# VH-VL binders against Riboflavin kinase: the designs that were tried, part 7

Target 1, 134 residues: Riboflavin kinase, of Devosia riboflavina (a0a087m355)
Amino acid sequence: MGIRLSGCVIHGDKRGRKLGFPTANLSIAPGVELPPDGVYSCIVWLPGQTTHHGATASVGNNPTFDDVKERRVEIYIHDFDGTLYGHELNICLLTRLRDMRRFSGLDDLTGQTERDVAQSRAMLAHHALTGLLP

## First folded at step 21 (VH-VL; from P2 with heavy chain T99S)

Design Q3
Fold by ESMFold2 at other seeds, fold request of step 23:
Structure Q3 (fold): chain C 134 residues (1-134), chain A 121 residues (1-121), chain B 107 residues (1-107)
Amino acid sequence: as target 1 above (134 residues)
Amino acid sequence: QVQLVESGGGVVQPGRSLRLSCTASGFTFSDYGMHWVRQAPAKGLEWVAIISWDGDDKWYADSVKGRFTFSRDNSQDTLYLQLNSLRPEDTAVYYCARSGIYWSDYSFDSWGQGTMVTVSS
Amino acid sequence: AIRMTQSPSSFSASTGDRVTITCRASQDISKYVAWYQQKSGKAPKFLIYYASTLQSGVPSRFSGSGSGTDFTLTINSLQSEDFATYYCQQYDTWPITFGQGTRVEIT
């Protein structure tokens, strides 16, 4: 069973597109229940569209100076290269793939992202085959 | 091997300025967010400032906002911290430190040996 | 800002002892805690991140645990090079804050 969320796309650190994994970053309001931090297989509904895309999402802290604990969801939408800044996205987090981790460099991060995406695609295909996609 | 070397510390009177530098080697400097952390004599650690990998975003501790300015030159693998309107309570060893590369990781895996700033009349 | 309170502030120990240092956060910070070792006159050394994950190259006698507000650093079988001051750090919320330090001294 998935966890449904919505939020507005905010600017990330800008280098995802340069690395081949452009991401949408959602700031999640305080008090919203999220699953444990980590990387998830995910599906996403784009604004004004009735169909969904497969995705890979990272859930983690979103530090602020207002002393309120905030969470961030960083989403790489599979097979998508459009612009989403300022739009609202609806997502469903499905299978947790791994914990958050530290990386030794951008090559390490890129390699891990490739593995995460591959695993996310596999999990989404498995869910579709077994009728477990929402 | 990751190496961070601070310089520019010294003894100055209150109200004066200093500019600290930190040179980096052994890693791709322009890939990492960087920080300054300070430690007053016989005291604990205090976070001072962060700068993003590209230098476009900067955040400061309340104790230094409006007085300190953080910048970086990715072509020279160098960080700068401009310390203006110095006060006796700014007396500390100043460390530059490297954070994790991913947006969720603000732990410090590499530190310089520090440069001492003494603000005394 | 989130207050990080370490206990004890100091203690004396001998080589071979098991030592435990605790760190309490003033609010829930999930697992966003790091631990550092600092020897006199030296920069801090990174030990543990994400509450319990050991940094590469850190001896296995070090371990971390905790989630939420209560965190622990444990040194199993203290070695002569482990006499130092230890700091916890939270990185859940700005500003980044550190505990006040715990000094581990030789008896």
Scores: ipSAE 0.418, ipTM 0.831, lowest interface PAE 3.4, mean pLDDT 87
Fold by ESMFold2, fold request of step 23:
Structure Q3 (fold): chain C 134 residues (1-134), chain A 121 residues (1-121), chain B 107 residues (1-107)
Amino acid sequence: as target 1 above (134 residues)
Amino acid sequence: QVQLVESGGGVVQPGRSLRLSCTASGFTFSDYGMHWVRQAPAKGLEWVAIISWDGDDKWYADSVKGRFTFSRDNSQDTLYLQLNSLRPEDTAVYYCARSGIYWSDYSFDSWGQGTMVTVSS
Amino acid sequence: AIRMTQSPSSFSASTGDRVTITCRASQDISKYVAWYQQKSGKAPKFLIYYASTLQSGVPSRFSGSGSGTDFTLTINSLQSEDFATYYCQQYDTWPITFGQGTRVEIT
């Protein structure tokens, strides 16, 4: 199975809502190892819930800090339109869908995001995840 | 075709100010983070500053912090760099450069032709 | 700040030669490296990003490799238009930093 981690939702990019994919950015505890950078299918448990949602996560660098190497986890929760700022999420990263890449414009980014979400949904449909607890 | 055109360079005395401009065409300017990178004569490249796509966030190299101010006007597809309290070591060709559009991508896919700033008495 | 050290600083080569330029980062930067070509009096030209991915329109004789701290730009079978200065750039952490450059000259 996947790699489990948890983190507090912090503010990230302001453009997620504009793109139609509002995302949660996770603050990951120091010293936690993450898998290689890339885009993953994943599942997420909302605070206090034992049921999970499908999601699509991006793991990458965070160049906003010059003193340490930092990683960023950005999550789009499928079929969810709430806000989770300040809450703890538990997630499980499952299938690595692709490497990080460069985009030629906002339409390219949006199109790739749509494909990533479709791939994530397809991968999640093949896993026996019913009743899985955080 | 992405185009970036700098202007506003010149020869000035130490302690004076200049304002550089960079006009953009061939892309949706307001979707991209933008940078200034400079190159002293016969020297390598030095990153100077970044401004976010909406202009809300700005960061500067230590060598220019407190003296240079970066801004953008998304209605006119234009960047501005205000260069105050200029020093001889600020003498360089100044390039504007376009960042990647995704949050993890600060490689520069497009550069202007540069504008020369010379600071001498 | 992350230091990017290029080697060699310069060398002479002939058309048809294979050229290797290395870039070493002072700490792990994963694959967040770009490479640029600059001809005298011109702006830098984007060649490679994410250590090994060629930008659209860059000839296949250019290739990049590496991860972590050690990165390489290779030019297979130099052409007359390839005599230039080459820079690596890290974009893993702020501030963004460049290598000092490697100048490839005509023998």
Scores: ipSAE 0.391, ipTM 0.823, lowest interface PAE 3.4, mean pLDDT 87
Fold by ESMFold2, fold request of step 23:
Structure Q3 (fold): chain C 134 residues (1-134), chain A 121 residues (1-121), chain B 107 residues (1-107)
Amino acid sequence: as target 1 above (134 residues)
Amino acid sequence: QVQLVESGGGVVQPGRSLRLSCTASGFTFSDYGMHWVRQAPAKGLEWVAIISWDGDDKWYADSVKGRFTFSRDNSQDTLYLQLNSLRPEDTAVYYCARSGIYWSDYSFDSWGQGTMVTVSS
Amino acid sequence: AIRMTQSPSSFSASTGDRVTITCRASQDISKYVAWYQQKSGKAPKFLIYYASTLQSGVPSRFSGSGSGTDFTLTINSLQSEDFATYYCQQYDTWPITFGQGTRVEIT
């Protein structure tokens, strides 16, 4: 069942809440094996909880000034709008929805995010995820 | 149509300073991270600096760190690059360039025509 | 910093030729590569991003491929306006770095 990950929530580009998609950005430690870059349906466990939420995740590069390649996971947790900076999240990446792409502006990004979230919700509705623990 | 126009280049002696500007039009400037890239005469391209869409985060190439300062004014759709303690090896055409809006997208889809900085005795 | 090594440094070709330019990264950079065309006295022009995706308005004779460390730019049928210098650029890690350039010249 999916690919399990954890990471610490870091500061993103700060626009998600105003665009209707507040996101948690996780820095993934070097040496963690990740699936191909892209957008995924996923589930997440909030700090201290064993009940999961549905989510939509984007996996991509996390540029640093070191020779070590690092990845970032940007997560929109469905039906959640709090902040989790500094907390560790546990997630499970499930279905890859699409590859990374460029956006022509914030409206294009928002529209694509809406489509990704709709697709993620649909995929999650078809999976038996009852009882999964972090 | 996206337009980027650099200004402020010139001929200066080593150790002097210049301030470069880049004015933007044809797009929502405050949505985009912006860069400076330079090209010495008859040489390749060298990335110089990036500034985030809101101006809060800035990163510099090692060759200019501590000497150059990047800033932006989103109310005027303008970038600034302060070039201090200039050296002969800073001689180049300086381009401003626009990166993508997504956090993983640091390719340069639009470039200005450049402004020439010459550092010589 | 990630070194981007282009080959060849220069290339003589005729219109109609298929031209291949390679770019090798000093480490795995996934698909975070862009390609640019620069004509003498002009700013670089954006051609390709994410290794293989053409920018809008770029002729379909241009294509890119590769992942990991080895990348190629191909011009399927060289046109007279394609004589220029071509640069690859990685954007996987800081600092952003470019290849040294490949000059495509007429025979």
Scores: ipSAE 0.443, ipTM 0.840, lowest interface PAE 3.4, mean pLDDT 88
Fold by ESMFold2 at other seeds, fold request of step 23:
Structure Q3 (fold): chain C 134 residues (1-134), chain A 121 residues (1-121), chain B 107 residues (1-107)
Amino acid sequence: as target 1 above (134 residues)
Amino acid sequence: QVQLVESGGGVVQPGRSLRLSCTASGFTFSDYGMHWVRQAPAKGLEWVAIISWDGDDKWYADSVKGRFTFSRDNSQDTLYLQLNSLRPEDTAVYYCARSGIYWSDYSFDSWGQGTMVTVSS
Amino acid sequence: AIRMTQSPSSFSASTGDRVTITCRASQDISKYVAWYQQKSGKAPKFLIYYASTLQSGVPSRFSGSGSGTDFTLTINSLQSEDFATYYCQQYDTWPITFGQGTRVEIT
């Protein structure tokens, strides 16, 4: 089932909270194999919890200055509004919803994010995920 | 109708300073990360610097780090590039450019006409 | 920094020709490549992003392909307005870097 990964929450773009979609950016351990770039439905276990939240994740390039190819995993955790900087998260990437794309403006980005989240919620309701553990 | 207009270029001796400006119109400026890219005479393009949409994060090419300072004023839709300790190798046309709005997209869909900086004795 | 090497540096072509320009990256950059057209004395014009996606309003005779380290810009039927210098650009890793340019000239 899906692709399991974990990482530490680091600083990201910080616009998500203002747009209603606060996101966590994960630092992924070197050598971890990531799926193709795109937007995914996923589930997340918060620190110290055995129950999961639904989430929507973006996997893409992470421009760096050390010549090491890196990728970023940016996650919007559904129905969660707290802070997780410095904490470890466990996630499972499930269904790929779409490719990365270019946006014509912030309203375009926000509208697409709303659609992505709606699709992610629908896909997660379709799966029988009861009882999964970190 | 995105428009970017650079100004502040000129001819200056080595070691002197210039301040470049870029005025934006036709889009919501505060939604976009912005860049400076330069082109020496009869040469290719060289990326110089990036500033995030809110101005809080900035990165510079090694060739200008410590000498150039990038800033923005979102209330006036304007970018600034302070060019200190100029060298002959900084001689170029300086373009401001708009990147994609999403963090994974640093291609440049809009460019200004450029402003010429000449550093010579 | 990632070196982007374009080939050829220049070549001559006639209207109607198929033109192919190659860009090689010094390391794997997935598909994070853009292409630009620049005419003398003018700013670069955005053509292609993500290696193969045409910017809105760019003629369909332009196409891009490639992934990893090898990328190609193709102009299928060269028009008189296409004589220009073309640049590739990577945006996988900072610093952002460009190829040195390919000048497409009229025969």
Scores: ipSAE 0.332, ipTM 0.796, lowest interface PAE 3.9, mean pLDDT 87
Fold by ESMFold2, look of step 22:
Structure Q3 (fold): chain C 134 residues (1-134), chain A 121 residues (1-121), chain B 107 residues (1-107)
Amino acid sequence: as target 1 above (134 residues)
Amino acid sequence: QVQLVESGGGVVQPGRSLRLSCTASGFTFSDYGMHWVRQAPAKGLEWVAIISWDGDDKWYADSVKGRFTFSRDNSQDTLYLQLNSLRPEDTAVYYCARSGIYWSDYSFDSWGQGTMVTVSS
Amino acid sequence: AIRMTQSPSSFSASTGDRVTITCRASQDISKYVAWYQQKSGKAPKFLIYYASTLQSGVPSRFSGSGSGTDFTLTINSLQSEDFATYYCQQYDTWPITFGQGTRVEIT
């Protein structure tokens, strides 16, 4: 099953909450091997929790401008509305849903995000993930 | 369609300042991250700065950090680049350029015509 | 910063020729490469993104390929309007960097 990753939640693009998809941006340590770039169905464990949440994750190029090179995973945690900035998250990437792509505008991005989330929820409902631990 | 128009270039002495502007039209300006890219005479392209869609996050090339300040006014669809403490090596055509809509898509689908900055005594 | 090395630095060709330009990255950048065309005195024009996807309105004689460190721009059947300087650009890792350019000249 899936690919286990961890990382620290860092600042990202703030408009996700406004668009209905608040995201956690995970900074992955240098040297960690990531799966192919793309959008994934995913599960996530919040700090100190053993129960998981469903999620939709984007694995892609690093948008950080700090003095270290890091890969990032942008995660929309399904049915979760909290702040995790500065905390470490554990995740498991499951099914790769699509490649990264360019969008013609914000409506295109929002529509694609809605489809990604719907597909992620469907894939997660299809798998028996009850009781998985970090 | 998408149009970007730079202004504010000129000839100045070292140590002086200029303010460049870029006016945008033909798209929803406040949805896009924006960049400045420069090109010294007969040279290649050098990325200078990026500003996020809302203006809250800004990053600069090492060659200009501490001297240049990038800002945007989304109510007027305008970018500004304040060029302080100018040096002869800042001599270039300065382009504003539009990023992709997604946070990780830093390819430039639209460019202005450029404005020339010449720094010499 | 990631160094992007283009080859050749210049290329002489005739209308109808096939032109191949290579761009090599100093480290794995996945497919985060864009290509631009620049004519003298003009701004760069966006051609290709994600290594191989043509921007809307770009003629199908242009194609891109590659992943990892080695990338290629190909112009099949060069046209008179294609004589220009071509730049690759990586956008995988900050800061954004460009190749030094390849000048395609008429013979």
Scores: ipSAE 0.494, ipTM 0.840, lowest interface PAE 2.5, mean pLDDT 87

Design Q3
Fold by ESMFold2 at other seeds, fold request of step 23:
Structure Q3 (fold): chain C 134 residues (1-134), chain A 121 residues (1-121), chain B 107 residues (1-107)
Amino acid sequence: as target 1 above (134 residues)
Amino acid sequence: QVQLVESGGGVVQPGRSLRLSCTASGFTFSDYGMHWVRQAPAKGLEWVAIISWDGDDKWYADSVKGRFTFSRDNSQDTLYLQLNSLRPEDTAVYYCARSGIYWSDYSFDSWGQGTMVTVSS
Amino acid sequence: AIRMTQSPSSFSASTGDRVTITCRASQDISKYVAWYQQKSGKAPKFLIYYASTLQSGVPSRFSGSGSGTDFTLTINSLQSEDFATYYCQQYDTWPITFGQGTRVEIT
């Protein structure tokens, strides 16, 4: 049992692809209930596809200048190398892996991301094996 | 150790211009977004501007928009703030500050010692 | 812009006291609050981020709590070096805004 949501892909940080973790960034409309900020194992359905992909998601704030509170979901889709800007994604957040944290540099961020992805893959494999995926 | 050093402050008449600089050391400068924050004498802190890690994106507080211009030179690890059409209410100590490296973190973990700008007739 | 209202404006205390400073946001800002200490003539010093996470090197007598609109900074067993002005800052919504400051004075 997961938390299902959707959102449109917006532009994110340009550095993700250079660091080996290209991400899709979803702006989540006000009023949508989200779980606590943090990093999650996740499933995503790409536009026009009925099969899912595994993913690793970060949930956090998305500052804006119009005084409207926004949240962002940054998603690294496992084994995916396509372009999704402007498309709507459907996702399911599953297991919370850790809290948000600060990083001492890009190497620290990359190392943590590698660990998060490994843990996400393991949790998704367990869910698939036990039939607990939605 | 992260170090930020501002310079270029001084006393100027209203309507004049001034250029502030901030030199950075002790970290990979081109990886971080950077900010200016100011503090009027005996007053609180006011955020002024942000510039992205690559310098491509800049945002300004409404109080300075159209008058101040933020830039960076990543080859010299230096920030610049051009202060045009200065007003008495721009009188403040100007700090450069470093935010977190990740997109969700705009807290300021490092500050320079500041440079004083005084705008008076 | 989000208003950050600190209370009290000033606070007289003695070494060893427990001091609590509050910060109220004009709207829900989740946990996107930082706290700073500023001594006269110096730059602000980073204490706490994400409402409750202590920055490396900050003494453990400092703590933060809260979410939504109400946040606190607590100093357990005030030390002589802790007499300063404290600021909260929100970073949920642009523009970045600060509280007006709370001055902690020696009795």
Scores: ipSAE 0.348, ipTM 0.803, lowest interface PAE 4.0, mean pLDDT 86
Fold by ESMFold2, fold request of step 23:
Formats: structure tokens, C-alpha cells, sequence
Structure Q3 (fold): chain C 134 residues (1-134), chain A 121 residues (1-121), chain B 107 residues (1-107)
């Protein structure tokens, strides 16, 4: 029904917590095929759990100097404010909400993130996700 | 009105040093990563360096690594580029440039007018 | 480093012409391409990002397209102020690199 991924949580952007959207960044192995870059509605399973949380994910470039193309998946887990550094997460990317874009400032970024989260929650409410396992 | 103004260029002998500055106005300077990009006379553009919004992380092109040092003073909305051990191939107009605010966005939406560095004997 | 190769190196054109400039990356860079205009003695001017999105205030006669390795900048009806050198830039992989430039000259 979606695209299943796993990855290890690495440290996120320092500013995410201050902006009210703490994020988990997943290290995705080189060569893993991902959907087109953009923002997605998503579900995530926390370590050791078989129930899922709703989430909003950004898929984009992850520049490196070693000439290996890497992708970054940055995830805001709805209604969750803990940290998962060093843990492996299982996720499922669902509906693509929009393209990547530029922002005119942090207020613009925060406003767009609020809209993305609202849209993600709405999309997730319409899917039959009860009981889905990692 | 986003504005970037470079200064500190000049003519110097090989092996000498210069310090370039870039002053910013019209935006919240401390929210943005910043770059230096240079252009040799009658040549194309070459990326030189990036500094993160808080100044904690810096990266350099291989051609300048170990010789150039990028810093910023967010209280003065100013960038600095220390150019050490200058070589004739460093001769260029040096531009400061603003990248996007989001982690995926390294396009340059604002550029200064540039300052000329000439390295000759 | 990713090589960005522009074609052609130069154009001779008249006002009203449709001008296309291509940029080819040495590897897949998704849509992480920007385009700049530079007039002689001036700083580059930002035109397009993410391959096809016009920066605010850029005339609609400019458009960009492409994904992967092949990208195009189009000026649909060339104006007198459009005679300049145009650069593509990739921002998928460090270091950031630019194409060698395409000069658009008056006939």
C-alpha cells in the first residue's frame, strides 16, 4: 500500500526542536530506491512496538563528498516528543503531499510544516491502517 | 531588500594574505548558511566555501582547503574569509552568496557585487 | 566532483528569438539544479531553482525543465536585457559545481 523503509536515526537539525517540530533523520543506505523527492504522509513504528504513529516525512538529497548519492528522510512523528538517536525505525511512506521548495525564512518554513502536518493527519485518517504491522 | 556587500580585495604578492568581509542587511542573517563563490577573470564560477547559520560547521573546496578560513559574526551580520598563502590561481572576483534556509536548498538567491583579489608578482 | 556541461558555449540571437540552453550532469542529480544570469561586470542573478521553479520577480519568458542528468533553460521571447552569460549549478552533491557558461549575444 506504501513504500516500506528502515533506517537508523541520526542526529537531526539543531533548530527543529526550537521550532516545535522535533525530527528524526534516517540514514538510508546508498542504492536503496526511494520515491521522488518531496513531502509525504507516513506511518512509523517505534522500536519494540507493533502499533504505529502518524508522521510527516521529507525525502531529499543528502550531499556527501564521497561521490555516493545518498537520500535523507527527515521525519516528524505526530504526537511524539522523545528522541530515538541510534535506534532503527520502520516506516511506510504513503501519499506525496508536495514538491521540495525554498522558504523565505523560518516563519515560512514553520507555517508550511504546520500545513504539511495537517494534510498528513487528514490523509492518514482516510486510510485503513489499524493493526498494520512493521 | 536583501543586500550583501563585499570588501577587502586588493593586489598582493604570492604567499601573502588578505581578509575579505561581507556585510549583510535586509534579512535575518543568523538564520542562513552563507557561501563564497569566486570567478577568475573571463572564466566561470567556482564554489569556494560554506558556513552554517551558527558558524559551527564549515566546508571548503579542495583548491583552498587548509589555506582559507571562513567565519561569521552574527552580532554584526558580517562574514569573513581569511585568504592565506595566496597563489596566482586565487586571482578572482570573490562573491558572498546566501543559500536557502532549508537543509535541501543550496541554490544562491542573493549575491554581493564582489571584491577583486589579484595575486601577482 | 559532478561535472556540469553546458551547450552551446555561445549563441548569436535577435530580440524575439526563442533560446534554449542545455546542461548535462555527469551523474543523476534529481532536480537539484539552479540557473543564473550574469551580465558583464555584474554579479550572477538567480533565475530558477529545483530545475523548473522560477524565482519571484523573474520574467515568465524564462522557464526550466529536466530531471536526472539533462536540463534545459528556455527564454521564450528574448529581450534586449537578456543578452548575458547563463550558468547552471547543481546542488545535489558536494562540492557545488557550475556549468562553464553559455553566452547569449546579439547578432
Amino acid sequence: as target 1 above (134 residues)
Amino acid sequence: QVQLVESGGGVVQPGRSLRLSCTASGFTFSDYGMHWVRQAPAKGLEWVAIISWDGDDKWYADSVKGRFTFSRDNSQDTLYLQLNSLRPEDTAVYYCARSGIYWSDYSFDSWGQGTMVTVSS
Amino acid sequence: AIRMTQSPSSFSASTGDRVTITCRASQDISKYVAWYQQKSGKAPKFLIYYASTLQSGVPSRFSGSGSGTDFTLTINSLQSEDFATYYCQQYDTWPITFGQGTRVEIT
Scores: ipSAE 0.350, ipTM 0.813, lowest interface PAE 4.0, mean pLDDT 87
Fold by ESMFold2 at other seeds, look of step 22:
Structure Q3 (fold): chain C 134 residues (1-134), chain A 121 residues (1-121), chain B 107 residues (1-107)
Amino acid sequence: as target 1 above (134 residues)
Amino acid sequence: QVQLVESGGGVVQPGRSLRLSCTASGFTFSDYGMHWVRQAPAKGLEWVAIISWDGDDKWYADSVKGRFTFSRDNSQDTLYLQLNSLRPEDTAVYYCARSGIYWSDYSFDSWGQGTMVTVSS
Amino acid sequence: AIRMTQSPSSFSASTGDRVTITCRASQDISKYVAWYQQKSGKAPKFLIYYASTLQSGVPSRFSGSGSGTDFTLTINSLQSEDFATYYCQQYDTWPITFGQGTRVEIT
């Protein structure tokens, strides 16, 4: 079921909290195979917890200045407004919702994010995920 | 309509400094990361620097690291590029450019007209 | 840094011709490619992003394709305003790099 990943939360773009969608940027171990770039419904387990939270994740390009290719995994945990910097998260990427796209401004980005989150919530509510473990 | 206007170019001798400016209009400037891209006479395009939307993060091409400093003033919708210790190979038209708003999109949808920097003895 | 190699460096064409320009990346860059048109003495103009998506207001005679390492820009029926230099750009991996350009000249 889905693609299992783990990573440490590192700092990224600070703007998400101001827009109502605080996101965590995950540092994924080198050599881990990632799915095709895009936006995914997913679930996440916080440290020391066996119950999961719903989430929405973006997988895409990430700049480096060392010629080592990196991918970015940016995750918005539904109904969560805490800080996770430095914590290890376990996630499972489930359904790919869409490709990466260009946005005409923050309103466009925010509107798309709202739609992505709504789609992710709908996908997660449709399935029984109770008892799924990290 | 998005508009970017560079200024501050000129002719200077090697080792001297210039400060370039780029004034933005027609969009919410503080929402976007911004770039400088240069083009030597009759040559291709070379990326020079990026600054994040809030100005907190800056990155430079290896050819200019330690000599160029990028900053922005979001209250004035203005970018600055301080060019120090200029060399003949810095001779180029300097463009400011706007990238996509999302972190995955660094294509440049808007460019200024450019300002010419000539470094010669 | 990722090297972007364009081919050809230049070629002559007539109005109405089909023009194809290629761009090869030194490593897999997925679809993170943009194309620009530049006329003499002017700033580059944004044409295509994500390899194949046409920017709003760009004529439909322009198209892009490719994924991975090989990308093309096609102008199906060249118009008099299309004589210019064309650049590809990758934005998968830092630093951002451009191809060396392809000049499309009138025969």
Scores: ipSAE 0.517, ipTM 0.853, lowest interface PAE 2.6, mean pLDDT 87

